# VHH binders against N-glycosylase/DNA lyase OGG1 (OGG1), part 29

Target 1, 365 residues: N-glycosylase/DNA lyase OGG1 (OGG1), of Arabidopsis thaliana (Mouse-ear cress) (q9fny7)
Amino acid sequence: MKRPRPTSQPSISSTVKPPLSPPVTPILKQKLHRTGTPKWFPLKLTHTELTLPLTFPTGQTFRWKKTGAIQYSGTIGPHLVSLRQRPGDDAVSYCVHCSTSPKSAELALLDFLNAEISLAELWSDFSKKDPRFGELARHLRGARVLRQDPLECLIQFLCSSNNNIARITKMVDFVSSLGLHLGDIDGFEFHQFPSLDRLSRVSEEEFRKAGFGYRAKYITGTVNALQAKPGGGNEWLLSLRKVELQEAVAALCTLPGVGPKVAACIALFSLDQHSAIPVDTHVWQIATNYLLPDLAGAKLTPKLHGRVAEAFVSKYGEYAGWAQTLLFIAELPAQKTLLQSFSQPINKLDESAEVNETSCDTLKP
Short names: E, the ipSAE of ESMFold2; O, the ipSAE of OpenDDE; V2, 0.75 times the mean of E and O plus 0.25 times the DockQ between their complexes.

## First folded at step 14 (VHH; framework vhh_7ubx_2)

Design u4 (from t2 with F103Y; at its last look DockQ between E and O 0.44; V2 from the best seeds 0.68)
Fold by ESMFold2, look of step 14:
Order: structure tokens, then C-alpha cells, then sequence
Structure u4 (fold): chain B 365 residues (1-365), chain A 122 residues (1-122)
């Protein structure tokens, strides 16, 4: 009555919002422009170069959301964009909901998609080196490897260690909420990823209360280690794009919670290390099925870990990480069910039809 | 040797409540994160909630506020208290141990129970 209630607010972290303002004053630099009625433009990537369901809900990013039947939305720096693939359209379309400018958003999107790298050329090369890859690739066209911001990628994959996709996504949503709110699409809130400085103001206790478990200590420890880097933690991460893969992995592994698999994910998806192979027990099973059948049934060991990565690079070359990504996607439940539905008629017909497909265009008298 | 056994399922009317239990044996229960998953007929598995070794929790939005995950490390038992049940909660519910791999595995559920059926209808 006169006595105050006990402090029983168990979700205090869920009621605290970060400031919406950018870190610098708007008068000095950088303005964000919000579009009320977004316009759609073609992206000049056909279905064979980009297929949204084979790119976004596949474990390389956890910050993109399905916002329509064949529509995905997400942020790239300060830019909030949507992508869609309409039936009957040759190319993917995009629109910009929030940006510093429409031109900068388009450039950031193309950079994020690695749009200058031709999947058609990569898939053709991989298929010549491994006919089994060619069979899978007929059904899984447009599975791109993204080029993410290194800090954003690092924090996402710290959340991913020994974790399931649904929980990883919830953790990444919490971290994202610490950044500047850019807009809502289809009931999802979208935020610019928080700065290193903003992340440094979140305690281990706050992460634990949000449900991060032991990963809370690794995130705060990694943020502190990056804050201590001479020249800045973001600059240090970006510099790893310019070193050899083994050096990049070794540098990343000095960070709390970053082991070889997480380091390889960051290298592949954010550091332009196209030969990086994130090896865990799932990738081990894929490797023994496709590359190292004489090791089927053996247990993964540290020595065999290195052999898996070498096997992928020896087989597929400097873009081996892109090949491994397709093989991983092929084992996801949705794609695995679809591929199995083709196996009986395709297995019988493919041996006969593979000779016939090389001559289709030369028969026009 | 590792064993997880669920109980407490049954038929309940919409708006009702159930408490599920998962008895664990053959491992150091307090050292592992534990998860509830559900699966409706003809559908894929759906993550519901996870509880960490220090009791920190995380929930799917569809159940947050209605379901409570908890653990009793002295009894090696995981719980799911379910309230305000809806017909769409009808599923087989099972508990899963979240594995510890030095390789940081994706989808690390190394052991699961056979499940207990929850049916919400009238």
C-alpha cells in the first residue's frame, strides 16, 4: 500500500531502446532518406545468378527476413532494401526504403551480393571438375556467397557456435535492436547494425539476461579486444582482407569465442577469402560423401580437419568456399526433400540425357 | 547411455494448461544447454525455447509469455510449463541436449527424447 513494490521487472533489457540518432550530428555529415512509397528497379541478375531462397535463409546471414512470398528484406550499413523475384520476370528486382542516397544503396547492394563474380562461370568450372556437382547445380542455381561487413559477420557467427538457426536469429535480432532503427517491413523491425562503440556499452550480464548463455562472455570479450586494437577494431578487421587466408584465420582465432570454424565463416562471408572452408561435423559428413569417401565412418580429428579444407581447395580451386556452400545448401531439409524427389527419374535419365544436351543448339537447319 | 524421456502430454481444451517434464540421465545435466522442440504431423521441427546452464532463457515469439522453460539440476529434469494453449500448439514435444563441439557445430542437438504428445482441441 504505502510500501513500494519490489523491483520485479525481469525484462528490463527488452524495454530499453537505443537512441535512433546516428553517432555523429546530422548537421555535420550523413543524412538518411526515408521513402514512403518505394519504387522497384531491376538488379541485372537473372535467376541463374541470384535465387533468394538459396541465398538468404541458408545460414550465411541471420539479418535478412522473408517479407513476402518471394521477397527478402535486410540492411546493408545505413541502407534498408528489399529484393523480390516475381513469376515471369527474368531478373531480381530491388527497392530502397531508407538510405543515404539511392545511388549509394544500389552500389552497396551490388557489393554485398558479390555481383561482379559470375556464378555461371564458377558452376561451369566446378561441374567440369566434379560431375556430381553438376547434377546438384542443375537444381540449385543462384546460390550466392554474400560479402558482409566484417564486424557484423563476426558478431553473428559468435552467436552461431554450437547453436541452432532459430536461436541464432533471436540473438542476432537482439544485437541488431541496439542499432539505429531504419524501418518496419511485414511486421519485422530493421536496424542498422550497432557500432563497436555501442556494443562496448552492453555488459555480459545484459547479454545473459537476453538469453545468450556462455556466448555473452565471448561477445563482450571480443568487443573489448577489438576496442583495444591500435588503429581501431573495424580497421583491424578490414585489414584481414589483404592477408593470406591462414594469417587471417590465425588473427581471428585470437578473439574470444572464435575457433577455426567460426574464423573460416568470417573469412568466407566477409573477408574475400573465397577458398575458406568452415569445417564442422556437418561439413565433415558432406566431405566424406563427396570428396573423401575412403574416410566415411571415421571420426573427425584435428588432422582430418585440415585434410577436409585441403581436399575442397584441391578439387575446386580458389573459389572452393563457394562450392562448399552449395553442397551445404543441398543438405538443408527443404532442398534435400526436393532433390530426393528428382533422384529416381533423374538418375536413370541423366546418364542417357547428358550426351544429348551438348548438341541442342546445333540442330537448327 | 545418454537418455532423455519426456512426460506430461495429453489432451487439453483451448485455454488450458500442461506441464511437460524431461528426465535426463547418462551425462552431467547441469553442464548442458537444454531445448524444447515440437513437431506437428507432416511439418518440420520447430524450436520453442532454450535454457542455459545459468538459467538464462530464450523463447520463440509464438510461445513467449505463455510457455515457461525451467530446469532442476538436482533432479536432472527439464520442464516446460504451458498455459493459454491454442489448437496450433498441437504437436509432439521433445527435449534435446545442445552439444559441445570444439568445432562449433551448426544445429548441435546430439541427443533427443522420443517426445510426448500434446493435443489441444475440443
Amino acid sequence: as target 1 above (365 residues)
Amino acid sequence: QVQLVESGGGLVQPGGSLRLSCAASGFTFSSYEMTWVRQAPGKGPEWIATIGTAGDTMYDDSVKGRFTISRDNAKNTLYLQMTSLKPEDTALYYCARQGHSEYGDYEPFDYRGPGTQVTVSS
Scores: ipSAE 0.637, ipTM 0.868, lowest interface PAE 1.7, mean pLDDT 83
Fold by OpenDDE, look of step 14:
Structure u4 (fold): chain B 365 residues (1-365), chain A 122 residues (1-122)
Amino acid sequence: as target 1 above (365 residues)
Amino acid sequence: QVQLVESGGGLVQPGGSLRLSCAASGFTFSSYEMTWVRQAPGKGPEWIATIGTAGDTMYDDSVKGRFTISRDNAKNTLYLQMTSLKPEDTALYYCARQGHSEYGDYEPFDYRGPGTQVTVSS
């Protein structure tokens, strides 16, 4: 009995139609309005609430450029803006060069400046807690803590590790140039900070060729780590505004190249963590000189970083990071020279010019 | 002990060339980023150029296209080839090691040499 050969059923090659690429949601080309002649508007911030030279060139950000005598220009999301202080003006003025809308630019600027936080109230409180702070604050008014975009802030501080300001600036300028061009002011090009997606398209080798050195792997590694976050990397960073400082710092320290100091910077300058204390060499010196003299001659360690941060918070309270920022600024070379000029006793010119009445001896005829 | 010793400075005419050397000892030279810094009289220190461990380079715009930083890891030596020298390039030139401390942001250099004087004059 010949067993019937099983008829080979024709393998229906189900041509799996390639999944229709989701319709590229037309990136609504948000019509960026370039303003022709810059119109200046007053900010509701007095000189005591904002001093541009004590805010922008102080190591919080590397994206703002000095575009005038007391003028700084930079980008906040899709907005290109300038801030200026004129001699004799009590208020800071701003103009919008490029934006989706003037009102959106104003709101973004106020948010970026932490405009809802009163320096007058903070300085009053800190001065009561520390007379030395009070003395410095008399001469260094208007030093604000910025509320930066967390991704922008993170990438800037990855660039800042063991680096000089000039080189950091060049690195940050390179990263910025990957974004959308918004305009030119005083010979500087300004770009919207690149998206996480745009950053993910830059290889470690490209960053290395741009002179980033070992930081190239940290940038690419961090970008990849952020892209892998459930719900998105930007959303993950923004979520750290709502958690406790220790949790925010711990979360940030999971990113490649982010240590405690870098995490504290990001927390303070972008994540509403007002008690974050970035402990660098200068802050360590301040701490050992004025807060923790028992640590004099010790080497900074992660454990001692925590102790220093706790000491600042214990002394200054919830906004200790703002106090730390002023104290740090006071240690900068430009401000040290200024402060020393106030401590020099006005040598009273002894007006003891004795009017020697040289008696005109009347030569007798 | 970590040591950095600069050499090759001197007097040169405008448009001339010099090659600076920095001999490194007391550490694993190949594991560190190295930097040239200069300081002119009455001015602060100015960053010139950095070379990474992979040989990647970055320059200040004031020297870009004129100066070349390089390293020989086998000789533990950092170099700065200077061309088209200008009077404004007159300064004390320092070789500096970039630190690896996570706490040292504003003072990125943990060691520097005594410097070598470069004078550009007619």
Scores: ipSAE 0.869, ipTM 0.949, lowest interface PAE 0.6, mean pLDDT 89
ESMFold2 (binder alone), look of step 14: mean pLDDT 80; pTM 0.795

Design u5 (from t2 with Y106F; at its last look DockQ between E and O 0.43; V2 from the best seeds 0.70)
Fold by ESMFold2, look of step 14:
Order: sequence, then structure tokens, then C-alpha cells
Structure u5 (fold): chain B 365 residues (1-365), chain A 122 residues (1-122)
Amino acid sequence: as target 1 above (365 residues)
Amino acid sequence: QVQLVESGGGLVQPGGSLRLSCAASGFTFSSYEMTWVRQAPGKGPEWIATIGTAGDTMYDDSVKGRFTISRDNAKNTLYLQMTSLKPEDTALYYCARQGHSEFGDFEPFDYRGPGTQVTVSS
């Protein structure tokens, strides 16, 4: 499959009169088609390229739901799809519940999965550069980095700041409910992510009443800043796929609530910036344990973000963000169950240095 | 030092009610979002509800409409009013402070209490 260009959002006029908000002209909507009895088709992705429980419930997206024992469902633009995968080396299959067309849904799904990038080749390269990665990779194959819509990714990660996955998911569910309802699967409602214009109609007070806390102001402020971009906020976000990482991060950090970690998440998960490293206190603990032991015990500072990012890139190269994502996933409590199910080797206490929520020692001082 | 101490747990019949309290000390309580989490034997921790610094609340679907989170900043106390209790609500309930760092940490429960047991059984 060809690498698709980024999806576009409707254009808005660059000519606006004060004090009126920028005009929003809806682009002609394509008709959505709902399927009654879903048909399942294979994807060209084996377990080494995609493992659903190592990809969707791991904190890079909060809009995909486990809708069966071996099934995950979510939306990509106007398309509502499900993926399923039996244990072992089974190929992944998909079905389309709602779409503009089955062909466009398939193409959007492959684009969303970054399907043109071979995870097996990346992991082979990482393992040669770092035997510790090789050991983890034996049990964590198919932990894929997604290619999300930039606006959707941005809003999700504004919700993620200093927050837990369950609450983030509830916040993202509220935001999702502002968009067009596409269908229900396994008792979950699925919506197309709301447009920037739809988001602009939600006040800070409404977000606060919905339980967003201080993040309400970040969301409304960021939406306002994006709407003020000449040529449109979606176009501005998409343009960051074509600039160097540091320029993309600097641009994102001008938005309310977007610090270096959130910017790196957006860059990695939506802007094709494969060397971006989302550094927070947990990733700092990983870095000082694995890459920068001379800095163990030091407090993370904004200057040290750059050193962590450089260390990961020096170790793993152009796709260092994909390597860091696996290391992060390996430390999540949710993934420990999967790791335990494979074997319990004789232990050197390497697992005693957890960097997830249970290892929040750096937050105490 | 930061301390969180829960109380108010106990044995209750299905359909009953309990009010949990969490006494906070050693930090500026009003500056932090506060969370209730529960953990049943053999299961992982389960987020229940969070209350923000301005009193904004959010609940897991399994407890929404039955549980009410609240705070009294003058008394440095977090509360969880539980009603219509079910056997599946049986767990150790603990309060947690949501840390705030300039780096936007993921899963930021930097301090938690030892918990109070809630058992719903006939």
C-alpha cells in the first residue's frame, strides 16, 4: 500500500471581520453506509506486526474499546471498524460497521496502523543495538505505533496530562460524543471525532461541569488558538508533519496545556516524527536506569528532556520513539499480566525498578 | 510528610450505604485533584472517581449514580458516599493524590493511603 497523504479537514475562509468568529463552511458530506451483518476480511499484518492488546489499550489512544475477548473497535474519521485476532500467530482481520465506502475504510485503517512500516525490521534493528530490547521483544511483539489524526491526538493528550488512563478515557468519551454518532458495538457508543468548529462551541464551563478540571481551559484555549491560525488549525497541525521535530515541538508548545511531553506524544503518534520521545517522570526513570545512569537520582528538568531524547536517538536511531514506546508499554501495570503469562525466568530484580504509576518515587520529592 | 488515611469501611448488606473519609495532611490539600481507587482481591486497581480542585467530578460508569465523591478543603478531607452497594463493590478502597508536574505525568498517583475495607455480603 502507498503511504497516504495526511487527511484534510474542511477549509475555512482566511478573511474574517471582527468581532465575528471565522466563518466555517461545511464541506460536502459523503453519505455514510452502515452494514447490518459485518463481513470479516484479513489484513496483511501478522502478530509480529500487530498485536491488539499491545497497541490499543496502552495509552497512545483512548478512543478504541475492547469489544470482545479478541476484538477491539474504534473509529478512523467517518469509519467505524473492528479488529480481531486469535492468540498465537493468527493474522489480524477487520470488518467495517460504518464508512463512506469499504475501500476508503480499508485504506484509512492501513494508514492509521502505519502499515507501511515493518515493525519486525525495526525490532530486529533495535535488538541488535540493545540486547535488553531483544529480551523484551520476545514477549512484546506487535506493539505498534499508530498514525492518528493530529487534532484528535492533540485533544486526547491534553486530557492525558497528569491523569490516569481510566479518567482520560471518560474525558475523551465526552469529547467524542460531540461528534457524529457512527454506531454501537458491545454496548459502547462510537462517534466520529468532532471537528475543530464543533469543539469551539463548547465552553470552558461546560468542560468543567463534565469533570475536566483545569484541563478545560487548556482545551478551549487550544481550540481558540487553532481557530485563529491563518489557513485553519487543521492545516496548521498537518503542516507539522513536514518540518523537523524540534520545529514541530516548538510550534506545539505554543498551545495552552502543551508542554514538551504532550508535544512529543502528538509528534510521535500523529505527525510522523518517529524519533520523538515523550519524556515524563516515568520515562525519566527508564532513561536513568537504562541510558543515563550518571543522572540517576537527579530531578527531571526541561533542559534534561533534550538529553533524554538524544540518548534514545543515539541508542535506537531514526525510529527511537517506537523503541521507547515498547519500553514504556513493558512497564505499564496492564501489560504485566501478558508478560507473566509467557514465563517467569530466574530474576535478577531488574523488574524492581518499575517506572509506571506504582513507581512514582520521583514525584515524592 | 504527606499522609492520607482512610476510614469508614465495614461490612454492609447489599443495597446498603457507607460513607468513606480520607484525612489528608502534609500538603496543601486544596491544590490537588483527589481520587478514590478500589482493589478487589486478585484484581488490579480500579479507578472510581476523581474530584478536581474546583469541585468538578468524574466517575467510572460502574459507580455513577450510586457513589458521590466530595471534598472539604477546610477540613483537608476527601469523602466517598456509597449507596445501593453490590457484592461486586467489595474491595479495599483507598484515596490517592493526583500529582501535578510540569511534565504532564501519565498515571500520576504520587501518594495513596493504606485503604479501608468495604465488604458487601449478606
Scores: ipSAE 0.708, ipTM 0.895, lowest interface PAE 1.4, mean pLDDT 84
Fold by OpenDDE, look of step 14:
Structure u5 (fold): chain B 365 residues (1-365), chain A 122 residues (1-122)
Amino acid sequence: as target 1 above (365 residues)
Amino acid sequence: QVQLVESGGGLVQPGGSLRLSCAASGFTFSSYEMTWVRQAPGKGPEWIATIGTAGDTMYDDSVKGRFTISRDNAKNTLYLQMTSLKPEDTALYYCARQGHSEFGDFEPFDYRGPGTQVTVSS
């Protein structure tokens, strides 16, 4: 009795319709308003509260360009703005070149400048705690700590690692060029900083080809790490504004290419961590000369980085990072030359103009 | 001991060419980014070009398209091919090693050579 061969039921190939790609929510093309003729508005910041040359070209940011004698231009999110300080004007003025709205640009600018923080009050306090600071502060007024976007700040400082300012600037310009073009000022192109999603589309090879060297892998690795954050990478970075400094620094140091110094920079310049102390070679010298003389001749280590940071916080308090920023600026070559000019005693020109009364001997007729 | 020794500088006419060399010793040359810097009289040091460990290059705009940085890791030698030289290129040219310090952002060069003089004059 031949057992009947079981009829192979036709496997209904359920053509799983590819999931309809969710409708790309039309990125609401935020109508960027380009202003034709720049209108200038006063900022409610005096020269003592903001000096542009002591704020923008001091290693906090590499995205702001000098577009005039005392004029700096840059982008804050979708806003392209210029700041200027005219000789004889006590106030800084700003103009908006491109924005979603003029009011939104103003608010973003004030936030970016930490405008709610009084330098006058801080410097008064620091000067009481450190007479040396007080002396420097008399000559270096208006050095402000910026409140940058955390992603922008992070990428800038990844570029800064063991790098010179000119090369850092070129790297940052390349990264910036991946974003939306906002306008041109004085021969410079300005872009909105690229989104995390846009950055994720750039390969390590593309960054290497752009001359980033070993930093290429850190940028791509960090971008990937941020994209893997459950709540989103931007949200994760912003959450670090609400935690303690040590937690923020520890969290940042989990990112590829972020060491203690880079983490401290990001914390200070973007995460409201006002007591963060970026210890580089210059800050190390300041510390060993004035705070921790027992460490003179030692080599900077991660452990000593922490000790230096603690010493600054112990001396200057909650806003020690702001004090450190001024002290660092004072060590910059341009500022050293200026400060030396004030320390030279005005050689009193001895107005010993001996009025040699040359006796007009009246030649007798 | 780490040593960098520049050579190949000299007097050249405008539009001329020079090739600078930098002999490196006392370290694993292939593991470091290398940079050319120049200093003109009365000016600060100016970054010219950097070459990465993978051979990636970056140039200052003042020399872009005229200068070429290259390296021979087998010879522990850094090169700068200079073409279309201008009087403004007159400077002392330094070979510099970029350090690996996690603390050194603004002073990336831990070693440099004594330099080689380049003079561009008619």
Scores: ipSAE 0.874, ipTM 0.952, lowest interface PAE 0.5, mean pLDDT 89
ESMFold2 (binder alone), look of step 14: mean pLDDT 80; pTM 0.794

Design u6 (from t2 with H100Q; at its last look DockQ between E and O 0.43; V2 from the best seeds 0.67)
Fold by OpenDDE, look of step 14:
Structure u6 (fold): chain B 365 residues (1-365), chain A 122 residues (1-122)
Amino acid sequence: as target 1 above (365 residues)
Amino acid sequence: QVQLVESGGGLVQPGGSLRLSCAASGFTFSSYEMTWVRQAPGKGPEWIATIGTAGDTMYDDSVKGRFTISRDNAKNTLYLQMTSLKPEDTALYYCARQGQSEFGDYEPFDYRGPGTQVTVSS
């Protein structure tokens, strides 16, 4: 009895319709308003509260360009703005070149400048705590700590690692060029900083080709790490504004290429961590000369980085990072030359002009 | 001991060419980014070019298209090929090793050579 061969049921190839790609929510093309003729508006910040040359070209940011004698231009999110200080004007003025709205640009600028923080009050306090600070502060007024976008700040400081300012600037310009073009000022192109999603589309090889060297791996690795954050990478960075400094620094140091110094920079300049102390070679020298003389001749280590940071916080308090920023600026070559010019005693020109009364001997006729 | 020794500098006419060399010793040359810096009289040091460990390069705009940085890891030697030289290129040229310190962001170079003089004059 031949057992009947079981009829192979036709495998209904369920053509799994490819999941309809969710409708690309039309990125609401935020109508960027380009202003034709720049209108200048006063900022409610005096010269004592903001000095542009002591704020922008001091290693806090590499995205702001000098577009005039005392004029700096840069982008804050979707806003392209310029700041200027005219000789004889006590106030800084700003103009908006491109924005979603003039009011939104103003608010973003004030936020970016930490405008709610009074330098006058801070410097008064620091000067009481440190007479040396008080002396420097008389000559270096208006050095502000910026409140940058955390992603922008992070990428800038990844570029800054063991690098020179000119090369850092070129790297940051390359990264910036990946974003939306906002306008041109004085021969410079300005872009909105690229989104995390846009950055994720750049390969390590592309960054290496752009001359980033070993930093290419850190940028791509960090971008990938941020994209892997459950709530989003930007949200994760912003959440670090609400935690304690040690937690923020520890969290940042989990990112590829972020060490204690880089983490401290990001914390201070973007995460509202006002007591963060970026300890580089200059800050180390300041610390060993004035705060921790027992460490003179030692080599900076992660452990000693912490001790230096603690010493600054112990001396200057909650806003010690702001004090550190001024002290660092004072060590910059341009500022050292200026400060030395004030320390030279005005050689009293001895007005010993001996009026030699040359006796007009009246030659007798 | 880490040593960097520049050579190949000299007097050249405008439009001329020079090739600088930097002999490196006392460290694993292939593991470091290397940089050329120049300093003209009365000016600060100016970054010219950097070459990464993978051979990636970056140039200052003042020398871009005229200068070429290269390296021979087998010879522990850094090179700078200079073409279309201008009087403004007159400077002491330094070979510099880029530091790998976690703390050295504003002092990117941990070692440099004594330099080689380049003079561009008619």
Scores: ipSAE 0.865, ipTM 0.948, lowest interface PAE 0.6, mean pLDDT 89
Fold by ESMFold2, look of step 14:
Structure u6 (fold): chain B 365 residues (1-365), chain A 122 residues (1-122)
Amino acid sequence: as target 1 above (365 residues)
Amino acid sequence: QVQLVESGGGLVQPGGSLRLSCAASGFTFSSYEMTWVRQAPGKGPEWIATIGTAGDTMYDDSVKGRFTISRDNAKNTLYLQMTSLKPEDTALYYCARQGQSEFGDYEPFDYRGPGTQVTVSS
């Protein structure tokens, strides 16, 4: 049941209306166009530059849905798009279900995918710095870091702290439902992410009733803090793309519910901070396996947190966050099982049998 | 010593009902979010529902309207009331505690019970 809310009543005392409305700016005249049977077009990214299962269901976004065999759908601003990669295709294809224009949707999609950044060049550089990375990357190609809207990214990761993926997704679906409905694909509803103003109209109590728990206060507190920013909260977030990583992280950490790990996620996935390393206990395990083996078996502490991030940056350079993202993906259950099958000995007759080493080594001293 | 022990599973016909319980000990139960997870043979773990410290709840769509998660902090017990059971609900059901890492971990289930089997068949 809805509660009655106070509303502002229009003033009746005004009997004079301007005869001519101000001209609508070109951007305000852009309207959404919806299609029922959209066409598919090739995207200029080969499978080695973009592989959908290594990009979308990997924890950098919770707003993209698997909507078919090797097909993912999601929204970018006002644009609802699908991507697919069929067996035998050289490149990924896309289609536009809803947009301000087909060209604007294409440009937004390429920007969202960080398409100007070559994975081939990054993988080559990382492999020179770490041959083990090169062997791993041979099996995991096209794992891109997305360039998300900062507000959208921030709210998603406020939901993520100490939370399971399925529940995060339900929370993000609730927040998404506050925005403009853009269409349905494969039984999923898709919405433009709500504006900061729309978010400000949801109370802490409403978020708690929706099942957000203690995170409700973080979201409402952060929305309030952003609305108080001079020049606006969206502009404040965008401005963090132009400052050093340490300054961006410190600024983000002033927001309710944003600690160093969440700040690094926002920085990496939305603020062009390609050296940001979201450190938690999972990334700690990756770091001790790949960068800090002398600390294997030790527990992550706040003292060690900064050393993990430093180790990644020292090893991989200014795009260390992209390298860390691949290493994280490699540890996900699906990819980990696959990678173990490549490393497993084949044609073994007996795993426990002793090998006659004296017969095989005629040069032993 | 943190312990979680599920009970209340069993064999039930389609359309039937069951109430699962999870007895918690060794920690301040009321301070933790608590979760039910299920795992069917040949499938990965599937999140079912979570209840927060203030009693707020969230459900997977597949069970919403049929299952009710609840907690009794005085008895240190988590519950899952299941109704309108279907064969696809057949699984081993676990209760899990949501961890409270200062680092904000993904998938933060730090303790789980051994599970209780629910089988829905005709």
Scores: ipSAE 0.693, ipTM 0.885, lowest interface PAE 1.3, mean pLDDT 84
ESMFold2 (binder alone), look of step 14: mean pLDDT 80; pTM 0.797
ESMFold2, look of step 15: ipSAE 0.646; ipTM 0.866
ESMFold2 (binder alone), look of step 15: mean pLDDT 80; pTM 0.793
OpenDDE, look of step 15: ipSAE 0.854; ipTM 0.943

